# VH-VL binders against Thioredoxin-like protein AAED1, chloroplastic: the designs that were tried, part 1

No score or structure here was measured in a lab: all are predicted.

Target 1, 196 residues: Thioredoxin-like protein AAED1, chloroplastic, of Arabidopsis thaliana (Mouse-ear cress) (q9zuu2)
Amino acid sequence: AITGASSGAGIGKGTADSLDTVKVLDLRGNEIPISDLWKDRKAVVAFARHFGCVLCRKRAAYLAEKKDVMDASGVALVLIGPGSIDQANTFVEQTKFKGEVYADPNHASYEALEFVSGVSVTFTPKAAMKILESYMEGYRQDWKLSFMKDTVERGGWQQGGILVAGPGKDNISYIRKDKEAGDDPPVEEILKACCA
Structure headers, positions and changes below count from the first letter of each chain, unless a header shows other numbers; antibody chains are not in Kabat numbers.
F, E and O are the ipSAE of ESMFold2-Fast, ESMFold2 and OpenDDE, as the mean of both directions, binder to target and target to binder. V2 is 0.75 times the mean of E and O plus 0.25 times the DockQ between their complexes.
Where letters were taken out, [cut] stands.
The coordinates of atoms that the task and the answers printed are left out; those that the model quotes come from them. Centres of patches stay.

## First folded at step 1 (VH-VL)

Design f1_1 (from f1_30 with heavy chain T99A T100R L102Y Y104D D105S F106S W107G S108Y G109Y Y110L P111F; framework fv_falbikitug)
Fold by ESMFold2-Fast, scan of step 1:
Structure f1_1 (fold): chain C 196 residues (1-196), chain A 124 residues (1-124), chain B 113 residues (1-113)
Amino acid sequence: as target 1 above (196 residues)
Amino acid sequence: QVQLQESGGGLVKPGGSLRLSCAASGFTFSNAWMHWVRQAPGKGLEWVGQIKSKTDYGTTYYAESVKGRFTISRDDSKNTLYLQMNSLKTEDTAVYYCARDYYDSSGYYLFDYWGQGTMVTVSS
Amino acid sequence: DIVMTQTPLSSPVTLGQPASISCRSSQSLVHSDGNTYLNWLQQRPGQPPRLLIYKISNRFSGVPDRFSGSGAGTDFTLKISRVEAEDVGVYYCMQATQFPPYTFGQGTKLEIK
């Protein structure tokens, strides 16, 4: 299993195979094969811990800050969260995120990518410091959404990651699995993977 | 083509009860948060209450003037919104509209579509 | 509760002339997410309300471009650049920044002179 950042030609063939049967929901509830998100284009796909996550919202914000660079390179910006469609719509409303958003309420994409899960990786001392820093910078967590029964039971302790894939269903050129809450790659690393 | 159609209005005596329905079509009703809004004859609009989608736990909110007397519910299998009105007062006389909030990939729209309304008259 | 106050309450206007309706809120309508949830509704005689403008200035689907909204914080304006006969009716501002309750202005009746 890949437990950190990986990039290069041919990387992720096994990961692409594991995603072949995975579907995500668009904001209207339509079921979309996840590989369609990068079949005909390159995409940066950020996987949130949950839609209420302050650190995930901060990540979405800094990725969105680079959307013009991604657009210039023909690269789509996509966010996937392990919550409901309604939670995804609340996320879009609250964050003003300009990329595409999809819901994965059964966390099938997270299982296929083997993202880590657990209370201990969510509430580490490092994660606590990152959350405090984010609050000081003006980012807010939707604590109600974070601790709603649906969020907790359907992946509230789930960690996320970042994927750069496409064009082509089997072309996964970058993958990073978060080790703990707030384990963000430098944005420059993502830009090199998608746009250089 | 989004449509909302209210029914169940009529004449009722003070202290009586009445149940209104709002039939929805042309959209995924289960994703929508729904409102009841009323308008007394010749007067302005007054929000009555809201029910959220099932994924938001069907949470209900009510205006203070109706709290404890009115109950909002929904049946997503029938694409229908309900307003159960108990202990009716003459002040409840109004046209009752249902309205939707909807969210999709293009944005979040509050009170974007309204039904034609159903008249409730509370008098002796 | 946020109180919404409209001026004028009635607006007689000549066909083809501009009309302007003001709406003031008792407190800021800027939500913590940065959006301002100020909508304008139109109600033609005998008809249900219709959404005209959402989030201050965005025209809803099918709304003619002669309608425009502007404002910020607590002070908002709906403008009709050239009034047509079908524009007759009552216009309401409403807020959805703080609920419950959602609150409406008292309405402005637009009439042709």
Scores: ipSAE 0.000, ipTM 0.457, lowest interface PAE 15.7, mean pLDDT 78

Design f1_20 (framework fv_falbikitug)
Fold by ESMFold2-Fast, scan of step 1:
Formats: structure tokens, C-alpha cells, sequence
Structure f1_20 (fold): chain C 196 residues (1-196), chain A 126 residues (1-126), chain B 113 residues (1-113)
């Protein structure tokens, strides 16, 4: 388990190599090598815990607020979740997320990036406070999706992260692995990595 | 190309032991749930057991008919699934298949078996 | 355990004619997530099984559109609109709603008469 954020043009070569065999699914179910998401452009790639997660939906929303800045810098906004194509489509329909959405149902990208997993990192006092804040701000969890058989049995305890990568398949310039549910970096840190 | 290839079958006497292997290629094996399914000569399919992925803690489940005698394991560094069979009985005679359990492209659920290996024949006879 | 029962056990059919296989479960296959995990497998002579249809009616990649699945709850049907010579083999329904264990029907042999 590696915690904290890393940035710089020289990092991520070993991580890029581990992603070579990883494919994600677009909303129509086409298999896409994950590195294609940033081979010809820079991308901010947010990894969700699952598509029903209230904290992940809040993260998607505040990243989307900065989409104009990203677009001006030639940067794509991408969200990947460890669920099915149907769950990804439900996420898009419910949230109206303006970035690109992909599914990684086998968690291959999460394993390659060594993201944290576990019940104890999902149910923390910090996570409880962040969920309460999110509900007060109008964000909602999809409880049915969160407790679907495939979400729970495939690892509903999976944590996410954020990448800034590209242009170029080996160019990973920023990586942050979430330590627990609700462990969000400042948006300013992400904007500095992608756009300044 | 996604493939599973089994080996290790053969003739063994009642009470004996045998270990089957299933080599995986073309997908990220460590993230897949894997199954063993058997088919007695001229009979139907019987689920033997499963092992979950590394991210799902590698938990194992077994059919009642093999519980306590069979053990499923995996070596993710070699992309290989194993079935250790102990205290073999004549009724364990079957072709043994490994199968992947995966998410699929236009589905909202999981738990369907694809691909399947070619099978390996285990004959328990005196 | 959920018991899966197929009828018929043997189906001789003329080339180009339709074939139909029924599958009944001892309990509803509707999972708490709202999905029904009823799949159909095809096993050609001397070959391993292959996934044909998943979640009642969804054709797996590469499966011809002459194959269709239907049903709900405890009663399911696999239909082949026009049987071809390559369709000879054994067809199995299976459930993945309640596990362990996963359970299979006893199989239906499709033969050309």
C-alpha cells in the first residue's frame, strides 16, 4: 500500500509498464487499452471506489466544475469505476457527468496501480464526516448499486485514486492513491499537475 | 486471445492423490474468479469449487461432495490455477474443466463462465 | 441448493426446423439486485462447454442470432430458429443466483434426424 501523492515527469515508468495489459470498457462495451486514454492527449483520470459511491460522485462533480480549465489546457477528464457497463451507464444517467466514463469490472487497473482495499479503510470517522458533508451539499449514494451482489462480492471495499497522464503512454506525471474513503486531494493540486 | 489450458489428469487408484493445473493467458489472471467444473463420462456438468481473485482475498468455496478432500489454490505470478485432489473415489472419475468467471461487456451482472479450458481426464480405478 | 430441470432430454430435429429447450428452477432465480442469473451453455461433441446466452436473453460474443433466450422467475426457454448441422451437441442451463453451489440442468442432446 503506497500513500500520498507523487508528481513529476520522471515518475510512473514502472506503473505505465504494469498498465500495458490493462483494458477498460467504454459505455458501449468496447475494450480499450487503458493507455489509449492518454497516448495522444493529457488526461486527469479519477478512479472511483464503485459507481454508487456518494464520495466518488462528489469527486466527479468537483472535477467536472474544472472541466473548462482542463479543456483550455487540452486535458481530458476521465472517470473509471470497478463496476459493469450497465452500472457505468446508470452513473452517467444519474449524475450527468460531463467527462468520459469507463468501466473496469475486473479491477485490473486498480491492481496494477496498487490501490488500497479493506473494510477498515472504508468505515473511518473521516469517511463518516465526509459522507455527512456530501449529503448536506445534495449528493446522494445509489444504495441499490452500492449493495448489488457484484459490487459487494467483487470488493465494495476497494479504494480509488487519481492519475494525471499523457500525452504519451509512458508519461504518468501525477499519481495519488486514496488512503481511506473520502480521502480527496485539493482540486488545486490536481490543476497544478494537469494544467499549470 | 483469452485461453485456459489444463494439465495433470491421469489414472489413479482409489485413495490416491492428483494435482491438476490450469494455465491462463490473454487476460489479467490475478483479477479473475476461477472455477473448477467436472463432467463424468456421459453425464452432465457438476460445479466443484471456486477461488476468488487476489483483490477479493482469494476466498475458496467447494461443493459438498468434495469438501475436505479437494483444495483450490492459485499462483498469480505464473497465471496458474490448481486443484489438489486427495482421497480420490471412483465417483470422482470425470473430465475436469477450469473456467473463468468474468464481467462482460453489456451486462449489469457477473458470474458467467467464459472461457472454459479444454478439460483433463481423471480416471479413478482399481 | 437450487435444482435445475431441463426438458426434453433428447431433441431430434430436422435441419432448418426450429428447436426449443425448456429449463425450470426449483426456486426463483431473481437475485436481490434485480438481475436473473440464468445462463445457457453449448457443448459440441468432444469440445468443452461454451457460454451461449447469459442473464436469460443476452447472446454471448460470436453467438448467431438464430439463438434466443427468454423466460422469467423459474421458467426459461432456449430457442434455435433454424437448426444448422453445427448445432449438434448438448445444451445446459445453469444458475448463478444462489451460490455456492452453482447448479446446472441435466442437459438436452440436440441431434439431426
Amino acid sequence: as target 1 above (196 residues)
Amino acid sequence: QVQLQESGGGLVKPGGSLRLSCAASGFTFSNAWMHWVRQAPGKGLEWVGQIKSKTDYGTTYYAESVKGRFTISRDDSKNTLYLQMNSLKTEDTAVYYCARDQYYYDSSGYFWFDPWGQGTMVTVSS
Amino acid sequence: DIVMTQTPLSSPVTLGQPASISCRSSQSLVHSDGNTYLNWLQQRPGQPPRLLIYKISNRFSGVPDRFSGSGAGTDFTLKISRVEAEDVGVYYCMQATQFPPYTFGQGTKLEIK
Scores: ipSAE 0.000, ipTM 0.450, lowest interface PAE 16.7, mean pLDDT 78

Design f1_24 (framework fv_falbikitug)
Fold by ESMFold2-Fast, scan of step 1:
Structure f1_24 (fold): chain C 196 residues (1-196), chain A 127 residues (1-127), chain B 113 residues (1-113)
Amino acid sequence: as target 1 above (196 residues)
Amino acid sequence: QVQLQESGGGLVKPGGSLRLSCAASGFTFSNAWMHWVRQAPGKGLEWVGQIKSKTDYGTTYYAESVKGRFTISRDDSKNTLYLQMNSLKTEDTAVYYCARDLSYDFWSGYYYYMDVWGQGTMVTVSS
Amino acid sequence: DIVMTQTPLSSPVTLGQPASISCRSSQSLVHSDGNTYLNWLQQRPGQPPRLLIYKISNRFSGVPDRFSGSGAGTDFTLKISRVEAEDVGVYYCMQATQFPPYTFGQGTKLEIK
């Protein structure tokens, strides 16, 4: 269907302002203002539902497949999850993801970006089909991580999105808010926003 | 770097019990699927069983020849894999190896390779 | 269970000459994910098995490029382009497409003449 994706230099002003107070954690536990991720470079920033999510892991893999193109364009690939640093480190160890990973355990970035949440948008028939397809393609969900108390209570029903931002703290050139679990934009749409 | 070391082998009479251990180091043990594989003297390799990672519920699978007699378990806090062998038969005489499988990798999907093996521990079941 | 059959069972080879080992499975090893989980292991005398090749043709870390794997479906080959003294041992194919159980070939003993 019709997507909620937006593009263009001007569209990010209000969104950039809402992110001014948001900090994420690197894998060592250091607090980083989120806008520093794209202050001096362009970044593709993928927001996961949680670090155990099979569809989020599949998305990370699809984006990482294009990392060579991103690197050639001076674009960073970043993944943010609404979980703990420990969960982020487990994700990196299990997936060998080649991009940068940050944790947002308090969901401040998700709240500022107004990403959707809820059981009904997580367990749709379309999401079920995509999970089955992802398993057939060799992707697995971390079921324990997916159903841990922290994941369920602090972000298990949270949906993600994709952002293309920078260089410059106020320069957000693309934003897409996922409507339901597995609502992936075409990779070509992301490449056009970051690297065309 | 990555190492597996088995222990607990020895001589046991038919009908007896024995517990093997496999100590892991150099990797995040809790993320790994672990196998037991045995090799009778002068013979080939036979898969004994598998335990999945903690994130995959620690699900256990067994070869038909050992089902109901052998139990695989793990203690992730001690980075140790176990094989409890009960009702031992002379046919269980073998070197027992533990082997690692990683549960998932974005670049390869599933590993399913048994990429790292221990040195083995000899179990002899004889009267 | 998938049965793995290796030929030959014994392969005497002169140093510097090529060696070839065949492996046949009783069923296709193509997994539902599109991958073929056919792996090759080397076991030197008195040592544990060592992974050589995974998913038909991928050399594991540290494995010399004289080792190569090929094949598809049910018929697979391990080749050593120039056999060295350190290559003496037993070679096993294994399948991980269908489990339980994982199954191994009966082994091929590589000997230097």
Scores: ipSAE 0.000, ipTM 0.444, lowest interface PAE 15.1, mean pLDDT 78

Design f1_30 (framework fv_falbikitug)
Fold by ESMFold2-Fast, scan of step 1:
Structure f1_30 (fold): chain C 196 residues (1-196), chain A 124 residues (1-124), chain B 113 residues (1-113)
Amino acid sequence: as target 1 above (196 residues)
Amino acid sequence: QVQLQESGGGLVKPGGSLRLSCAASGFTFSNAWMHWVRQAPGKGLEWVGQIKSKTDYGTTYYAESVKGRFTISRDDSKNTLYLQMNSLKTEDTAVYYCTTDLYYDFWSGYPDYWGQGTMVTVSS
Amino acid sequence: DIVMTQTPLSSPVTLGQPASISCRSSQSLVHSDGNTYLNWLQQRPGQPPRLLIYKISNRFSGVPDRFSGSGAGTDFTLKISRVEAEDVGVYYCMQATQFPPYTFGQGTKLEIK
């Protein structure tokens, strides 16, 4: 019983059905059914608020630190952002992220997963402390990406989440929907879901 | 082009209050980090405070000299930044500038565009 | 807080000659991201400050190439290769490595001889 997280036998069916029509773009612009990301393997799928988000970049970094553990368990590390393919390529160039990156410019995966969106969930004391800590640690926000029309119009207030799914299209074993900006689960919780 | 226009300055007695406004145009205000910087007559520059964009949680930071007395806020629907100044002291007498921090490829670190400033005089 | 100290405080210069302004910080301005957030601002008489140079040596948009910045760690220099009449004003160095607060030097007044 973790606030903002769900796991267990009953969770996957409804969520898997909602994702059946969802497609994401790889870094070359190819359209990929999202369920193909975990059809033949297990995947940890992190959903960013947008590709310029400092807290999302910090989350990408701490998940990437555990990539060796994921690799040892045959688990793919995937990051999806709600921006364009050009923004995704910029993210990869700037961060050198070790996992796979996909773009969801129409936010179809975020809508299917019912991720939270809103100004009020972005402005919390906890989020403020995490931003301060992230900037003190040297993580930076991409201001150009933050100012792009696509990011502003739909992505500015969008929250993300984390999914553990596969192997198999219908096998979704863990869902964490972020309650507020910077609502990160303990890394151990993710490792238990993917790799224990 | 980026334009910033401050208003609301004037003469106030010690212990009084003033609210400054900064009207912004020429950029997407809702995405911008904004600062207040002041300059006492014939003196140098002093950073007063910062407010981040809503995408960065609208967090506010203040110089120690103004903490608990000044409050920074923004109204993105009006493209306007505010500085509410309470319990004013003679040491708060200065021209107050609003500034932006907009540049791509930097996390922050420089006030790139500045308004014309508005004079606040705290005197009996 | 990081203290920024400028020398000289006043610099008379002949038109067409070079000018140099020094800035020293009380501690290193190298940020944890590897960048050095040392900036230079210009304030002409009766005008607001404007950004000239950011991160030691990068000219801001519209700043002519006669302005150059250099330095590392705690010691920084702004140079004007050939001073023009419109360069009269006060120049400030600024650090943004440790935040909050941002801190500024006390200013250097550039005057034509």
Scores: ipSAE 0.000, ipTM 0.445, lowest interface PAE 15.3, mean pLDDT 77

Design f1_31 (framework fv_falbikitug)
Fold by ESMFold2-Fast, scan of step 1:
Structure f1_31 (fold): chain C 196 residues (1-196), chain A 129 residues (1-129), chain B 113 residues (1-113)
Amino acid sequence: as target 1 above (196 residues)
Amino acid sequence: QVQLQESGGGLVKPGGSLRLSCAASGFTFSNAWMHWVRQAPGKGLEWVGQIKSKTDYGTTYYAESVKGRFTISRDDSKNTLYLQMNSLKTEDTAVYYCARGTSLEDFLYWGESDYFDYWGQGTMVTVSS
Amino acid sequence: DIVMTQTPLSSPVTLGQPASISCRSSQSLVHSDGNTYLNWLQQRPGQPPRLLIYKISNRFSGVPDRFSGSGAGTDFTLKISRVEAEDVGVYYCMQATQFPPYTFGQGTKLEIK
């Protein structure tokens, strides 16, 4: 299991092969091969812990602040969450996120990428500080969505990550796998990977 | 020591306009969903509208009775909530309260929950000829 | 819209005696997340409303334990075990399960006989 940030050609082949059969759902419910998100373009792909996650919403917000820079470089901004299409639509309505949003209700992309999961990595002292900081900065967790039976049973303890991939379905140039809730890279590191 | 203080109420003629303000202190205003609730003299409470936090993109919702006439906005740099009231009717006569929607109650259960946990003192709006 | 109906509209009580206020909703207040967003507010004469109880039975900060809430689905009750002089006022139930709009009961006036 890779945790933290990785860059370079070495991460591409194995990770791309693992994603080859993975599909995500757009907001209308269409199945899209995940690699189509970066087949003909470069994409920054943020993986949420779940659509109600306060730290994931904060990450979506600071990435959205850089959307104009990404657009200038021909880079798409994408967010994937492990919930339903209805939860994804609620996320878009609540946050008005400027990037593209997709749902992965079966967690296939999270399993392929070997993202971390577990209660002990969700509720750490560092995660507690990050949640408090995010709350003070104006970010909220959707506790209704977070503690729905389906969300908890289907991986409410799931961690996320960030990818930079494309153009080309096998071209994955950056991966950061979150070690615990709130394990964010500096936005400058992401911009160097997508847009330098 | 959460405090909310409304101002801007007064007497206005039917068809007129009025802008109410709610000054917030003692909490991080930018994090809060905020509400306007009114109470006609001797009557019960009626929800007027809501504005979500900046993180939730300032989404607004309104009661049908005021939709298209009232606009809610906020200035997080000044910790102030606003209600712009246009095309006022005699039935809009009421004390207007601002109320805080979200509270941080417990570490494991932090989140948006519209309890209406703190209210201002209210400001009286009278629409009469 | 969910309609909230309170009974009684007026409740004269003797100091130290219990009081009970009922609230009925026109639709179930159980949210799709399994929670019930039914709250109780107190309004003392000349004062703004104050939160007493949220999500059926959770007492808000500073609220004495003589106040308790119960209920499920569409039928809810606020109880005061031993009425004190400062409890005089109007009590409102409200729902936050479905919005817009948030809706309130018509109020119950608690007064000393």
Scores: ipSAE 0.000, ipTM 0.446, lowest interface PAE 13.6, mean pLDDT 76

Design f1_7 (from f1_30, 14 letters changed; framework fv_falbikitug)
Fold by ESMFold2-Fast, scan of step 1:
Structure f1_7 (fold): chain C 196 residues (1-196), chain A 124 residues (1-124), chain B 113 residues (1-113)
Amino acid sequence: as target 1 above (196 residues)
Amino acid sequence: QVQLQESGGGLVKPGGSLRLSCAASGFTFSNAWMHWVRQAPGKGLEWVGQIKSKTDYGTTYYAESVKGRFTISRDDSKNTLYLQMNSLKTEDTAVYYCAREGLEWLLYDAFDIWGQGTMVTVSS
Amino acid sequence: DIVMTQTPLSSPVTLGQPASISCRSSQSLVHSDGNTYLNWLQQRPGQPPRLLIYKISNRFSGVPDRFSGSGAGTDFTLKISRVEAEDVGVYYCMQATQFPPYTFGQGTKLEIK
């Protein structure tokens, strides 16, 4: 029933091999193999559409509320966005996000995981209602960042997802690919995958 | 050492075909949006076309003057950009440059690296 | 298409003196994201173009402080505070606000008197 969700089996050997070549950038610009994020620990890895996304910021906040549960289970909370290091630093400054943040400016991780992209999946009636609801709840979108020409043209239509992976480079225990903007999984589903 | 090097230019008769190559080195070519820009002898710059990275679907765009005659492609395994030119006209005579859009967000929509150019002469 | 018009087309300058090049667009270069995508390129004789300034006023890496860009909307200026011998060449403004196509000014030739 859950679009793009899978558990226990990982993502397949061929796609796992593709992830071995994927690197993300920490906030200081160091290249880190993405699988190092879960090599020696379990991690919940949330993939944002972009660092200015109101729905992604709402999701980050929901996940951050459960960081104490994750910490108690030895699980890292990680957010990856498809923007630059500067955009990632701005996101951290604006949101005070408690987890780790990494940048993937060329979307290599999104392509390797085959996340959905497109204008029509970004702007749906459901997404519009969720954006309005998020504003009513006090979440704000960085409109400058969200509608910068480079954000829009270099995959601002990119959808995200959520992984639960590790410990161990090949151990992906949960994957969910978002089908449209604001396609949020229940937080309880993520907690069951990471922290049962 | 970030570099772009064009090759394949030469003399060709009107109606003929020619394929240009642009060899990239010193950066992750597969991440780059690439362009062709031409310059007729003693004249200004004219944008020819663009190909996006594979991550951005490899979409291509062309100047109206070359649409239907020119095709841009890339081979990321060889770090090489191509321009296939068909049905060449005398007005296609120019130095052809390949150029990269900046890889950093501040330099998106700016051509930060250019090749040395290759001369294409269309004459009978 | 956005038409870019440069003045003057030729600029003879004495070494050490300032030079100024104007660029005018047929419509506003302010993008819906609030940025203005106006770039300046330098082409020395027999060489490929090189990026000089991006988004009106930002110097590209390695570009000397004597180069400055300014302007807004449809009117833009490139200034060289003290012209050096290596500055001879053709200067182009470029718009990247509307795509496709990207368009260039016709060029301004900077010559030493």
Scores: ipSAE 0.000, ipTM 0.470, lowest interface PAE 15.5, mean pLDDT 79

Design f2_15 (framework fv_falbikitug)
Fold by ESMFold2-Fast, scan of step 1:
Structure f2_15 (fold): chain C 196 residues (1-196), chain A 126 residues (1-126), chain B 113 residues (1-113)
Amino acid sequence: as target 1 above (196 residues)
Amino acid sequence: QVQLQESGGGLVKPGGSLRLSCAASGFTFSDYYMHWVRQAPGKGLEWVGQIRSKAYGGTTYYAESVKGRFTISRDDSKNTLYLQMNSLKTEDTAVYYCATDYGDYLFWDYYGMDVWGQGTMVTVSS
Amino acid sequence: DIVMTQTPLSSPVTLGQPASISCRSSQSLLDSDGHTYLNWLQQRPGQPPRLLIYSVSNLESGVPDRFSGSGAGTDFTLKISRVEAEDVGVYYCMQATHWPPYTFGQGTKLEIK
């Protein structure tokens, strides 16, 4: 593995196999096998905690700034959130995200990738500082989306991650699992995985 | 300079229809959310409806008092906003204004009606 | 719908004196995004409304600094430190937090005595 999980493990066939049965929804509500997102192209896939997350919105903005670099390399920029299609559409409207957005309301992709979940990893001192920093930079959390019953019951405490995959359904070259809210890799690490 | 100019107002009988236009100039109209707001003679302001930019779905929203009777649309190639008014009632008598709505959705530091047209008078009377 | 209540409804003032207008909302205007979308509009006789203040306290470009806004939650105030002749007109508070619909106060008429 060229670039693997945060604990130094490589990415094997087992991770790709776990994703084979996972489907996500496009903004119109059509079911798409998740591996189709990188079947014929390379993709950077960012997984949000939820669509209202201030830190996730800041991450989406940072990745969108590098979309020209990704486009030059033939790489798609994709964001997946663990919410509804309506929440995904609200996210697109509020953030003006230039990449592709998909919803995973049943969290199947998060389960397959074994992303971290829990109240204690969401409310850490480091996360609090990153939230304050993000607000000072002008990013805002949609608190209504963050604390809607649907969001809380289906992933309010869910952490995200970043995946670089493709071309090819079984080709996963980078995975980063967020340890706590606001645990961002340097953008240069992502660009090296996708684009150089 | 950013300018909005309404037209199409006039006298119409109850149950009739009228189409208002709002011509925009001096800015990239396609990037802006747009509002219709009305003001009955000697009265205060009442929001009629909003249309979002096409980049954000072009979705429309209406005040309950006009829902089902009024339709907002836009033609970005002509820099024009429209209000189609059907089944007009005497209580629809008002000056109708169009207004821009600019919010920075990455920063959300402003959301409101910043530039207004001069208004066009609609009188619903028999 | 959010009800916006302004007081006073009529404010006769002497030139050079301060004026104050209050606006009360039936529910908190603090949005889920952390912003309070309470705006003030000025309408001079025979003119369309003009944005004066947005998000409680921010002056729109070109608005004189004798105007100021303050408040939080449900209670908001527009102040004019020294009223000038050009300030005559009707002032409206407007909320954009809980929509549809956007709602306005009933207006405060500012007149020179």
Scores: ipSAE 0.000, ipTM 0.442, lowest interface PAE 14.3, mean pLDDT 77

Design f2_21 (framework fv_falbikitug)
Fold by ESMFold2-Fast, scan of step 1:
Structure f2_21 (fold): chain C 196 residues (1-196), chain A 126 residues (1-126), chain B 113 residues (1-113)
Amino acid sequence: as target 1 above (196 residues)
Amino acid sequence: QVQLQESGGGLVKPGGSLRLSCAASGFTFSDYYMHWVRQAPGKGLEWVGQIRSKAYGGTTYYAESVKGRFTISRDDSKNTLYLQMNSLKTEDTAVYYCARSDLRYFDWLSYYFDYWGQGTMVTVSS
Amino acid sequence: DIVMTQTPLSSPVTLGQPASISCRSSQSLLDSDGHTYLNWLQQRPGQPPRLLIYSVSNLESGVPDRFSGSGAGTDFTLKISRVEAEDVGVYYCMQATHWPPYTFGQGTKLEIK
């Protein structure tokens, strides 16, 4: 199977089919078929571990710094988290993220994309070093949000990934599955996939 | 136009207390991290402390030389930053500046100070 | 704490001539994100400090292009290509890579001959 980063024609056909029944929630609670996010446009879709995640917030920050490049290329920047709509709204209020944010409280998109989960991939020595590094840099985790019962139960150990898809429901051109917490691809790799 | 105006400085005896204010105008004060920086007469700059915006937790950080004696706070409804100074020592004698940090999207970090006030003199002497 | 050392402490210069100020840090200021958070401040006599340059070489808005910054790791330079009368004052380097605390150099006094 595909692990790490992958790109090329056809890699998304089976994945696109598995996403066909998946719906995410916008910030107002409306159910949106996930493929609508890239049906009529290209999108960079970042999947967070949870909305309180310090490393996920750092990733959101560096992607947002490239939003002008994405906008110039007609590419949408989208963040999906496995939490509730309330948690998504808190994330937007705290970060002021200028991309689009959606909630996937049932983890349907994470299951369809076969993203990694587990305590051992969340608390690796490498992940611990990256968390300490981010803390030293001043990034903070929303500890209350991170350790709320529903956050833990709804995938507190879930890993994320990055997808580049569209235009077109079945057009998935880039898939990156995170191997452990803080497993970030080079931003140049993402820009090549969306905006070359 | 961005403006920062300090007030509350003066002459204080060792062991005394003083509260400085910094009135902000010309920008959305509540969005910004704020700092206090001091300068002893004829000396260089020393960072005193930082307060984050409420969106980033309103967390405070202090230089070791002032920990436990100084407290930074803010009143976003009045666009005002405060420095409460207790147990003042002669080595606290300095001009105190308030400064605004750069505003970065999602960033809990302040990398540079883009606007500074005019400063207010605090003299600790008997 | 990171110690920032400036050289020279005093720099008399003739109007229209170039000036150069050095700043050395006790540890590398290269962050894990690939950026170096070294800034330069100017303080004119009787005035508050003002930002000149951020992140080694980026001029703050309104700063004349006769000012330039360069360097990497632990060794940094501020250059003024042609000194003007308004440039008199004290120049400070500042690091924001290893905080808290933020730390400053001891200052370099630029004087016109």
Scores: ipSAE 0.000, ipTM 0.461, lowest interface PAE 12.3, mean pLDDT 78

